VHH binders against Malonyl-S-ACP:biotin-protein carboxyltransferase MADC (madC). Designs and how they scored, part 2

Target 1, 317 residues: Malonyl-S-ACP:biotin-protein carboxyltransferase MADC (madC), of Malonomonas rubra (o06926)
Amino acid sequence: AKWTELQDKSFLEATARERAVGIVDEGTFTEFCGPFDKIYSPHLPLMGEAIEYDDGLVAGVGKIGKKPIFVISQEGRFIGGSIGEVSGAKMVKTIQLASDLYEEMVSEKPDLPEEMRPAVVISFETGGVRLHEANAGLLAHAEVMDQIQNCRGRVPIISLIGSRVGCFGGMGFVAAATDVIIMSQFGRLGLTGPEVIEQEMGKDEFDASDRALVYRTTGGKHKYIIGDCNYLAADSIRSFRETTTAVLQKPMEEIETFRRIGSMEKIKEQIELVKLSVSLKPKDSMDVWAHAGNENPESLINMTLDEFLAQAKRLKA

## First folded at step 13 (VHH)

Design w7 (from v4 with H53R G108N R109S)
Fold by ESMFold2, last read:
Structure w7 (fold): chain B 317 residues (1-317), chain A 124 residues (1-124)
Amino acid sequence: as target 1 above (317 residues)
Amino acid sequence: EVQLVESGGGVVQPGRSLRLSCAASGFRFSSYYMHWVRQAPGKGLEWIGYIYRSGRTEYNPSLKSLVTISRDDSTNTLYLQMNSLRAEDTAIYYCAKGTPLYEALTKNSYMDVWGKGTLVTVSS
């Protein structure tokens, strides 16, 4: 479909490729095909022409304005969206290329305008690692986390969660490690605040076993209210693109304030929110929504996005 | 103008080692990745490897155990260390400037400027 028609397409129903193409400016997306070493070998173009395959992960680069945008878009319909050795390597390399481009640009122009700073956008759609590739999936997860850490303070990384399969398993931790999480109300994110704290501090310092039931609710509206995601978008490529664009207009220093982990201050904030939520002894998410200051929490369930954002109050320590 | 000048070639006995140099000028050397490529008589080009700005390297898998690429940004010099030389390593060796990364990624173009090459002949 044409790029302009793609903008109105449901993000939930869109393919990985449609999401990748639609999030960046019209005509700017270049998909990375074949083995990721082709850029660095004169002989890889010949091998790439002989071996090309679709492994359920779309990676490439485009632009929003002058800003290069490296896109990683998962396809849940391809073998259930499980990450494997090939898909993991694509993620790692794509993030690494974004960092490499940033360093090249700054080395040429130390006063690089914010509008030219490269960014990474990851559109998640995965239920976990593939069973027969479990060891490779675990290694890929660790390598992706290393690349995300390497980008902190330099290349913003934005998570998009609004596809059918959701974002579960190890990819939940990957999403938590990124700078900004944008969800639609149909997006599902399996990772919880207590698990993020345990991951960062270690089990000896914090045990996630006593997490409240309400943190296991995965939906976008709930995650927004409890602070597990930063922004809600409508279920359209346009809305995710517009929200992403608005976030990327912010200075890198401001973008970093949205990250849930990566400093002692951020960890302390997460601990305080967990303490508050546990002390409520909630029976369901409506109890938490009410505590956040929403007098009629049931009324929020069926609101349009605009109505919800105008009225919903978020949990604060 | 961007210029790359290879040196260190010549005749060398099999089993010996040789270090080639590439002197760079006309661009900000420290900003770009750099390649080594060779061409044996009557054969096509064979990519040896590259080195990133950070010092990270990638090599042609068939040559990985035989070569080491390094760079010295303070002298704008790229190096190729070759060990255990064989007769089939006889070739003209070129250094090449990596295309700016965004262009490389979007145009599938890896190298924009090449040196003139230096001949290495491995014979007894």
Scores: ipSAE 0.525, ipTM 0.770, lowest interface PAE 1.2, mean pLDDT 79
Fold by OpenDDE, last read:
Structure w7 (fold): chain B 317 residues (1-317), chain A 124 residues (1-124)
Amino acid sequence: as target 1 above (317 residues)
Amino acid sequence: EVQLVESGGGVVQPGRSLRLSCAASGFRFSSYYMHWVRQAPGKGLEWIGYIYRSGRTEYNPSLKSLVTISRDDSTNTLYLQMNSLRAEDTAIYYCAKGTPLYEALTKNSYMDVWGKGTLVTVSS
C-alpha cells in the first residue's frame, strides 16, 4: 500500500511493517535485516516450528522531519510477537544505533538542534518472551532495558501500544521503562495476560473472556486514567504518527517528565498510588475512576476518544 | 582531506605478536567507527573488526581470539594487536574510517575511506 493509504489504516489491524513504514515520513524508512536478508531464529527450525525471515520483528530507521527515527515494530501474528534471540538482538542493536548516532552527532556539533535529535519508537505487539527460546528471550529483555536506560536524557524512546496482541509479559516492563507511552483505546498494556490472571484468581474473580473487563483493566482508557499511559491516539497509523510527532517536538527535558520511573520522586508517587489502590479495595476499575474524580465512570467506557480526553480525570497520588 | 596511514607491518615469525597502528587525520576521529580489514594474497577482503568511540568493539568471530582493536582519541590513532600469528595471517592490513552512521545505515556502506595498507608477512 502507498504510504498515504497507510495513514488511514487501523493501527490495530496493521502489520508490523506497515506500522513501521507509516510512522515515519514517506519514503524515508530503511529496514534493518529485512525479510530478504533471511535472518531468522536458529532455534525454531530445530523444533520444527515455522519461521519468519524477519523473525517477526521489523527494525529500521527513517525520519520525521529532520529527526532520525529508529523504529522497532513487533509482529503479533508471528508467535504472538514473542521475543527470541534474533528479534531480541534486533531490538537491542536498533536502540544502540540510535544512541550511537546521537553521540556521533553531538560530537560533531555539541549544540545539536533539538529538531535533529534522534529518537526511538517501539510499536509493541507481544506477549513477552518466546517460550521456544525462553533463555535467549529473557536475556534479550534485559539487554533491551539496559539500552533504554542508556538512552536516558539523550535519545527519547516512545512506546506505541495499539496492536491486537497488546503489550504483555516482560515487554510490559520494557514499555514502562520508556519515556513516553502512547496508546489507543484498543491497545492493552499489562504484565500478566488475562488468561493467566484467570488461572490464578479464578474465573469468578476474573473472567478472561469478558472483553469489557479486560479493557477496563489493561485498556488505553484505564491506563490513561491511572497514569500508565501518557497519550491516547485514535486507531490509525496517522493518529499515532501525529501524536508521536507532537511528543518529539518537545525538548528532551520535558519528554523525560512523562516517565513513570527514573527518579525518587516518581518512585514515591508510584508507591503512593499503589497504596491508594490497595486501600480503595476496588471491586472494579470504575471504582478507581470514580476515586480519580470521574463522577460517572460508567459513561467513560463507551465515550468517544475526543470526549474522553476532554473530560476524563487522571488519578492523583 | 581524510587520511589514514597504517604502519607497523613487516616480516614476523610464526607465534609472534604484532601491533599495527593507523594514524588518522582530516576528520574528527573520535566521532566515528574505525575498522580493520585485511586481504591475503589471492583472497578477498576480510573484515577484522571495529571499534566505536566508546571503546566498544566487535570482531570477526573467526579472528576474535587473536586480535584486539583499540584507539587513542588524543592522538587520533587506531591500533590492531595481533597475537600468535600464523602463516595464514599474511596479508595487507587496512584501516578504514566508518561512514557517518545515518548514511551507513541507509546506504548499507559502512566504510568510506581506506588507508593504503601495511603488509604483514608471517614466515619462518
Scores: ipSAE 0.872, ipTM 0.935, lowest interface PAE 0.5, mean pLDDT 94
Fold by OpenDDE, fold request of step 14:
Structure w7 (fold): chain B 317 residues (1-317), chain A 124 residues (1-124)
Amino acid sequence: as target 1 above (317 residues)
Amino acid sequence: EVQLVESGGGVVQPGRSLRLSCAASGFRFSSYYMHWVRQAPGKGLEWIGYIYRSGRTEYNPSLKSLVTISRDDSTNTLYLQMNSLRAEDTAIYYCAKGTPLYEALTKNSYMDVWGKGTLVTVSS
């Protein structure tokens, strides 16, 4: 598909590769695809040792303007987007390369213009680790977290969550650790999948087949109100691109302010919000929305994104 | 002008160790990946490994247990420590400067300047 056509595609329905190609400028995306055997030649792909196959994860580099954008895009259609050894290694190496590029750039030009600062964009579509690679998956999560921490203050990392599978399991933690989270109203973010919640709590308490309930608990609108995501985008590659572009035009110091964690002050704020949420003893997420100042919380469910963004109130500690 | 000069090669007996050096000049040495590559007689180029500024290294899996790459940024020197040398390790050894990273990634070419090489002969 042409890049221009990709822009109009649903982010929810797009492939991982379409998301990766579409999020950066036309014609700029280079996918990291180097078999292991390439390490034996002068054309050494840096990730070649860890990468033999796609393994359900697209990684590469492109540009938005003058800004190098390292892109990671998970494919939910491949084993639910589960993370294994290869895909995990790809994530780690891609983030490391962004860090390396930043170091190279500032070594040559200490006063590097902000517009040239490398960034990482991760499109999440995953339920966590795959069973047959559980140990490797777990290790991969840990390593990715290390790389994210290494990038703090140097390379902004943006999470995109608008895919069908959503972002669950350990990757929920990974997303939460990034600088900025962008969701669509159709995206979902959580630690435990709905089916697992149902198993633990019982169907009477949580019916995983109730899709409306699932979205009220993990969906973009809910996450926006409670402060777990920073921005909502429309369900299109274009909208996610535009939102990402707008965020990345901000200086690194400002981008860091969007983090949910990373300082004692932010942690304290989050703790207070959690306490507040618990104290409300909500029967439903709508109770939390009401407490946040939304007078008609039920109306938010089917509200258009534009209307929602214009009037929805965020929960305050 | 970027210059790389290898040294330390020679004739060694099997089982011995050897340390090669590469003196770099004409660029910001600390900013780049530095590589070691070798070419045995009648064979193609074989990548040995690289080292980045942080000291992070990656090696050819076939050679990982036998080689160690290090660097001294204060003297712009790259090193290759080789242990338990075998006849099969006979080759010309080259140090190479890493291509600027963005260019490297987009062009899939990771070394842009090479030294003249130093010959290592492993013989009983």
Scores: ipSAE 0.830, ipTM 0.922, lowest interface PAE 0.5, mean pLDDT 91
Fold by OpenDDE, last read:
Structure w7 (fold): chain B 317 residues (1-317), chain A 124 residues (1-124)
Amino acid sequence: as target 1 above (317 residues)
Amino acid sequence: EVQLVESGGGVVQPGRSLRLSCAASGFRFSSYYMHWVRQAPGKGLEWIGYIYRSGRTEYNPSLKSLVTISRDDSTNTLYLQMNSLRAEDTAIYYCAKGTPLYEALTKNSYMDVWGKGTLVTVSS
């Protein structure tokens, strides 16, 4: 599809590659074909799994204006977006390359204009690690976290969560460690997937087939209210791109203020919010919404994004 | 003008070690990745490894155990330490300047300037 056509495509339904190409300016995306070209997990054939040369992860670089944008896009259709050795390595290397580029640029021009500052954008669609590559996957998470920390104050990292699988498992806290999280109302973010929650809590307590409940628990609107995400975008590549662009127009110092962690102050704030949420003894997420100052929490569920953003109140510690 | 001059090559016996040097000039040495490449007689170019600004290195897996790349940014010098040399290590060794990273990534060309090379002959 043409880039212009991609803009109107649902972010939820788009492929990983479409998201990657569409999030940057037209004609600027270059998918990495170097060391990772045609590399796939050696374990997948042994398990009878389908082979993808990209191992279910698209990585490349493009531009938004003058900003180099390193893009990581997970493909949920490939083994649920699970992270393996190869895909994990791609994530790590991509983030590292962004850092390297920043360093190169600053070394040549110490007064690097903010508009030229490299950034990383990660479209998450994952349930965590592959069982058959669990160890490698776990290590990959750790390495990604190291790279994210290395980028602090230098290279902004933006999370995009609007894909069908959502962002679950270890990648949940990976996303939380990035600078800015952008979700759609159809995006889902959590540590534990709904099916696993059901297994742990029982179907009576949490029915994973109840889509409404799942979204109230992990969906974009809920995450927005409780402060787990910074921005909501409409379900289109255009909207995510525009939101990302707007965020990246901010100086690095301001972008850092959107972090959920990274300072004792932020950590304390988050802890207090968690405590508050627990202390409310909510029967449903709507109770938390009400406490946040939303007088008619039920009305928020089916509210348009624009209306929601205009009036929804965030939970405050 | 960017210049790279390799030195330290020569004839060595098997099992010995050798350290090659590459003197760089004409560019901000510390800003770029630097590479070592070799070409054995009758064979194609073989990438040995590179060193990043920070000192991070990556190596050809086939050579990783035998080589160490380092750099001295204060003297604009790149080094290749080779240990336990074998006859098969006989080659012309080149240092190369890394392509500016964004260009490298978008053009899939990672080295833009090469030295003239230094010959290493491993022979009994």
Scores: ipSAE 0.837, ipTM 0.926, lowest interface PAE 0.5, mean pLDDT 92

Design w7 (from v4 with H53R G108N R109S)
Fold by OpenDDE, last read:
Structure w7 (fold): chain B 317 residues (1-317), chain A 124 residues (1-124)
Amino acid sequence: as target 1 above (317 residues)
Amino acid sequence: EVQLVESGGGVVQPGRSLRLSCAASGFRFSSYYMHWVRQAPGKGLEWIGYIYRSGRTEYNPSLKSLVTISRDDSTNTLYLQMNSLRAEDTAIYYCAKGTPLYEALTKNSYMDVWGKGTLVTVSS
């Protein structure tokens, strides 16, 4: 599809590559180790599993204006977006390259204009580590976290969560460690998948097949209210791109204020919010929403995004 | 003008070590990846490794155990330490300047300027 056509495509339904190409300016995206490079997991063939020559992860670089944008986009259609050795390495390397570019640029021009500051954008669609490569996947998560930490104050890292699979498992806290999280109302973010929650709590307490419940616990609106998400975008590549662009126009110092962690103060705030949530003994997420000041929490569920953003109250410690 | 001048090559016996140097000028040395590449007689170019400004290195897996790349930004000098040299290590060794990174990534060309090379001959 043409780039212009991609803009109107649902972010939820788009391929990883479409998300990657669409998030940057038209004609600027260069993919790293793309399908034609035939880089795939060495483990999958041994296990008799199908392979993709990109190992289910699109990585590359493009531009938004003058800003180099390193893009990582996970493909949920490939083994649920699970991370292996190759895809993990691609993530690590891509973030590292962003850091390297920043260093190169600053070395040449110490007063680097903000508009030229490299950034990383990660579209998450994953359940975490794939079983076939569990050790490598685990290591990859750790390395990605190191790279994210290394980028602090230098290279902004933006999480995009609007895919069908969502962002779960270890990648949940990876996303939480980035500077800014942008979700759609159809995005889902969490550490523990709904099925696992059901297993632990029982179906009577938590039915993973209850889509409405799942979204009330992990969905964009809920995450926005409780402060785990910074921005909500509409379900389109355009909306995610526009939101990302707007965020990246901010100076790095301001972008860092959107982090959920990174200082003792932020950590304390998060802890207090968690305590508050627990103390409420909520029967449903809506109880938390009500406590946050939303007088008719049920009305928020089917509310349009614009209406929601205009009136939804965030939970405060 | 960017200039790279390799030195330290010569004839060495198998099992010996050798350290090559590359003197860089004409650019901000500390800002770029620096590479070592070699070409054996009758063979194609073989990438040895690179070093980034931070000191981070990456090596050809086939050579990783035998080589160490380092740099001195104060003197604009790149080094290649080679240990336990073998006859198959006989080659012309080149240092190369890394292409500006964004350009490198988009053009898939990672080295833009090369030295003239220094010959290393490993023979008994």
Scores: ipSAE 0.839, ipTM 0.926, lowest interface PAE 0.5, mean pLDDT 92
Fold by ESMFold2, fold request of step 14:
Parts: structure tokens; sequence; C-alpha cells
Structure w7 (fold): chain B 317 residues (1-317), chain A 124 residues (1-124)
């Protein structure tokens, strides 16, 4: 429908394209589906027919105010949003273009105003890398991680997690590597940094392959309380857009302080939070919420977003 | 005004090498992608490749082994090195300025200013 109607649409139920168009200002979204691959990046097959399974990722650029916003929006309706060679290449190139634009702008205008700084927004909806595409998918994850690292300190990257499929597998680690994670209460985020944690703790203390453990602890309110996400938004495109806009008004140096991965101190914080969560041996989220200092954790379940944010106590490492 | 002037064309024997130059003026050369494109007699335009300010290059896969693009931002000069030339490399060679990136992406117009071209004839 119309952009204004998209603003009230459930983020959970929206398509990848609706989320991408709705996050940026009305009329500003341009989708990358055409000839830039033929001219800018000959790495992709230029003459082949598009395959339906790799049409699971919407990439493009728009604006919020004066700020160019590069959007990557995954569509879980196709193969669970799995990351393959083509969709991975689109993610990599989109992030690279944001970095290239930043360098062009700084080269042209010393003292680039923060309001002009390009940003990347990634709306995740993926079950992760499928086993049968493991090599191509893992390579794509590594290349995306390289581009995220290349953007640090220069181009803020915001993760949005509130879609039906959630953000699982290696993409949970990718999301954790971005600067800011915004979730709705319906968002699901799994496997955030499990291999990093395992490397620091040993598998006997934390088994990243225990899928039941990670799935039990993936929801947005829970992730907010344990510190796995930075912001909680209502389930609407408007709320995600408003939260994203507010984050992007901050100076880049402040945005970097939200990052969950990228320094030994952040890794240590994450390790302590995971150790605490595991040591509680909770049957469900309520035990963890109580440990965080919420004396009546069941009262949080049905709170509105505003009530929850005002009252919920977050777990401290 | 943005100006691009190619030079270095001429008649070259098969198997030899040739370096083309493109002198740029009227814009901040170091800020933009720069491209080489060629057009053989009676044929369409063929993109050769680009170079970004970082020195990062991408090439038409069919030409990658034959060409190298470089730039000198201190002299505002773009170069195309061509090796092992063949008769089929006979063409007018153009340099082109990359459109400012945001505009290129939103208007689907990746090259905004072209030089007049320089003719390369590969013949004995």
Amino acid sequence: as target 1 above (317 residues)
Amino acid sequence: EVQLVESGGGVVQPGRSLRLSCAASGFRFSSYYMHWVRQAPGKGLEWIGYIYRSGRTEYNPSLKSLVTISRDDSTNTLYLQMNSLRAEDTAIYYCAKGTPLYEALTKNSYMDVWGKGTLVTVSS
C-alpha cells in the first residue's frame, strides 16, 4: 500500500520490501535490482537469469532526513531467508557502497555533518546458513563481517530484528557485530556470539550446538533484559523507523559504545552475561527476569512497551 | 566544467603494449570512480573496468587478463595499460567520470561525463 499505511503495519507481518521502504523517508527508496552489477561489480553473474531463491533479499538506498540509508532487508518467505552466494554478495556490495559513499562525501566536504553521514540498516529474517550451502554461505558471512569491520567508526550499521523467521545461525553473530540491535518483543535472535563465547569458556561450560538452549532464550523482551539487544521497539514499521532515526541522530562515537562485539571488554561483558544466564539453569525466561531484579516478572509479560521499558530491570554482569 | 581528454592512441603492432592516458579537470578527481570504455568499429560500447580512489579496480571479465587501470590523483590522470594487443582491440577508447555515487545509485546513471575518445588501431 501507501507509505503512510506501511508505518502502522506490523513489522512482524511485513514483507522484506515493505520493511525496507517503510524504514526510510517516503519516496526515497531505490532498490538495487539492476545494472549496477554489470558496471560496478563483475563478480556476480551478469548474464544469467535470476533464480527465485536468491530473490530473498531486498537491497537499496534511501534517506532519513539528509542521511543516506543503505537498506538490506531479508525475506524469510523464500527458503527461510537462507544466505546463499547471490544474496550474500548483495549484502556485501550494499555495505561496501555505503562505505564508498562515506569516503566520497568526506573527500568532498571536510567536516561532514553527522546528519549527512551514510548508514546501513539491516532488517534480518533468516534461519541461518543451510547445511547444503555451507561453504558459500559461510564465505558470504565472512565477507559481510569484513565489510562490517571496514565500516566501524565510519558508517553506523543498525540491526532490526522483529520479523517472523527471526535472526538465527551465523547471522546472529553478524547482527551482534553491528553497532546497534533494535528488536521488537516478537523478534527472535539466536546464536549471538556462541563460538566467541565457546572459545573463551570452553565447550564444557557453554555448548553453542545446544539448539534447544539458544531457542528458549531468543525473544525480544528477554534479549532486552539480558542485554543482547540495545533497544526494544513496538511491532510496527513506524516504531522501528522512529527508533532507528533516534539512534542515527547520535554522534558516531556514541553509536559505537552500543556495539556488542569489537573489543575485549565487550566480549568479556557478553561472556559474563551468558555465564550468568547459563548458571541460573532457568526453565524459562521468568527465572532470568527475576534474577535481573524484577520482583514480579510475570507482570512484565503483558505490559505495553512503554510500561515495560519504564519498569523492567536489566541483567547486570 | 568537467573535462576528460584521452591521449596515447595510435597504430600499434599486434602483440605489443600501449598505455592510454586521460587528463581530468573541473572536478575533484580523487573523489570518484573512473571508468574506461571502448567501442570497436560498428559495435556497441564495451565497459573495460573502473578504479576507485582507494585503487580498488574491477574489470570486465573478458578483458581482465589484458588490461590494468591505474590513477594518479596528484596529477588528475587516469591510465589504461593494455598488453598483448590484438586486431580485435582496435577501438575508440573513452574515459568516463563516475557519477556522484548517491546520484548514480538513485538515477541508475553510472557515468556522467565522457571524454572524446582516443583511437587505437592494432595493425601491422
Scores: ipSAE 0.575, ipTM 0.797, lowest interface PAE 1.0, mean pLDDT 78
Fold by ESMFold2, last read:
Structure w7 (fold): chain B 317 residues (1-317), chain A 124 residues (1-124)
Amino acid sequence: as target 1 above (317 residues)
Amino acid sequence: EVQLVESGGGVVQPGRSLRLSCAASGFRFSSYYMHWVRQAPGKGLEWIGYIYRSGRTEYNPSLKSLVTISRDDSTNTLYLQMNSLRAEDTAIYYCAKGTPLYEALTKNSYMDVWGKGTLVTVSS
């Protein structure tokens, strides 16, 4: 009953643990070093020295059908969603375990059915502050990127972005490096936070205090139109779970085709397009949406998800 | 039938080095984590570390500077190199096969088959 109630819970409002538990099948989630395990860690032999129980990151493994799903879920409420050396190490080890499981399974059954292929799901929630990001945080980002690269072609990695804090900073690069990005219309994704974008462009071009502008340039609808995310989901754990499940039923070769080309390039293109001055300042996203072929781009802003998906034109790539 | 047989134990002087071997049979050795564990006289089990097929290792922090685990998948052999041995390193040393990984993670059962052990005595 509790898992069923989670399915209807807003992804935006859910905690990191609620997102993690709700994405996998009922009763299948095992959290690595949860709050009640901090004194006696059963995962120490495999997780090594990377274990820290109250670090704002939920990691574990569950299933969708027969497929093992390694889940990484960030909690923005914990110290504003900062990513540190310990949290980064947990991400690295969790992804590494997924790769290890894949290798074990294939070594025992070279014809491993796609339905049994392990996957990683990352629910991002981090504000990422480039100006004050510690060296340890930067090293952790590089290590996570290395593990994502090591999984390519073997273990699909799905990014979920719909949390209150969004996915900014170095974790924006991490999300862009994964195979598939699923966002809700309320999710936000960017290389830097809105304030740093404003600093780079000046307030005349981008006003970080304008909440509507922030959603139009970093939000799910915009990211979907420009190809920075592959799927939009409704703001519910159920919708994210259903979309994730549908993606993971695809063969690995098809999943690979969803990967963004030159993640940094698309983020820079977003910034450059926001810099463009056309007749509808301060409606910067509207110019981009019009370029994608939407004759009345302003009408897309308030459409329901279903209406938006039926009508919106996307940039080719 | 999965079998693990340790060898290389014996009496060594303090400060010396010793390499233990573990011969494995009855399973795909290259597919699994392999572990070393020891038990000093009258004490509980102490996990030393593991190694995976890639050569990636993790060690008990208290022993990390003293030991090295390696494996040779072509001969199905696991090794434990111990350096600068001390009297407190006197123990029975066991090798163990890692439980299939999903089961290990979800059931907290990291090792499913153990060898009989080999005794290492550090004394003059």
Scores: ipSAE 0.622, ipTM 0.847, lowest interface PAE 0.9, mean pLDDT 78
Fold by ESMFold2, last read:
Structure w7 (fold): chain B 317 residues (1-317), chain A 124 residues (1-124)
Amino acid sequence: as target 1 above (317 residues)
Amino acid sequence: EVQLVESGGGVVQPGRSLRLSCAASGFRFSSYYMHWVRQAPGKGLEWIGYIYRSGRTEYNPSLKSLVTISRDDSTNTLYLQMNSLRAEDTAIYYCAKGTPLYEALTKNSYMDVWGKGTLVTVSS
């Protein structure tokens, strides 16, 4: 009953744990090193020395059907959703365990049915960190990206972006490196957080307190039109779960085709897109949407999700 | 039939090194985490560490500088190298096969088959 009620909960308003539990089948989520597990973890033999304390990252494993789903869900309310040495290690180990499980399963059954292939789902919620500000955070991002690369062709990794804080900074390029990105219209994705962008560009060029500007330049509808995200979901745990489930029913070979270009190229593109978007005034910001083939781009802003998906033209023409 | 047979135990002087072996049979050795665990007289079990098929290892933080785990998949053999031994390292040393990973993670059952153990006594 509680899980069923969770399905209708707003993804934007949900906690990291609610998002993690709600994405997988009812009753199947096992959390690694939950809150208040300070001196003993039943997962220490497999997770190593990095997992003893709550660090604002919910990690665990559950199922969708027969498919094991490793879930990583960030909590933005814990120290602004930043990733540090401990949180990064937990992400690395969780992805590594997914890869290890895949290898074990294939070694026992080389013709592993697609329905049993493990997957990773990452629910992002982070304001980000500038790459040069914290070498421990930068190292953690690099290690996570190494694990993502190790999973390519073997374990699909799905990014979910629709929580309150969004997905910015180093975790923005981590999300870009995953196989599939699912966003809600309230989701925000970018290289650096809006406040850092304002700091670097000046308030006259980018006002981080202007919520409408932030959503038009980093938000889900824009990212969907330009092809930076693959799917747009409604703001509910159910919609993210249903979209994730549908994606994971696809063969791994097809999932690989959704991947974007390499990490450094993606970072440079994100910076240029932000610079371009900041230079546009509200009436001028619709040029990209018009270029994608939307004759009345401003009419898309307030459409419901269903209306938007039925009418919006995407840049991939 | 899954079997794990430890060897290499015995009496060792303090400060010396010792290598234990574990011969594995009856399963696909290269597919699983393999563990070492010890039990000192009158004490509980103490996890030493594991090694995965890639050679990747994790160790009990208390023992990390004292031990090295390795494996040879061509001979289905697991090894434990112990250095600078002390009297407190006196224990029965067991090798153990990792439980299939999904079950290990969800059912809190990390090791499913154990060897009989080999006694290491550190004494003058």
Scores: ipSAE 0.651, ipTM 0.854, lowest interface PAE 0.8, mean pLDDT 78

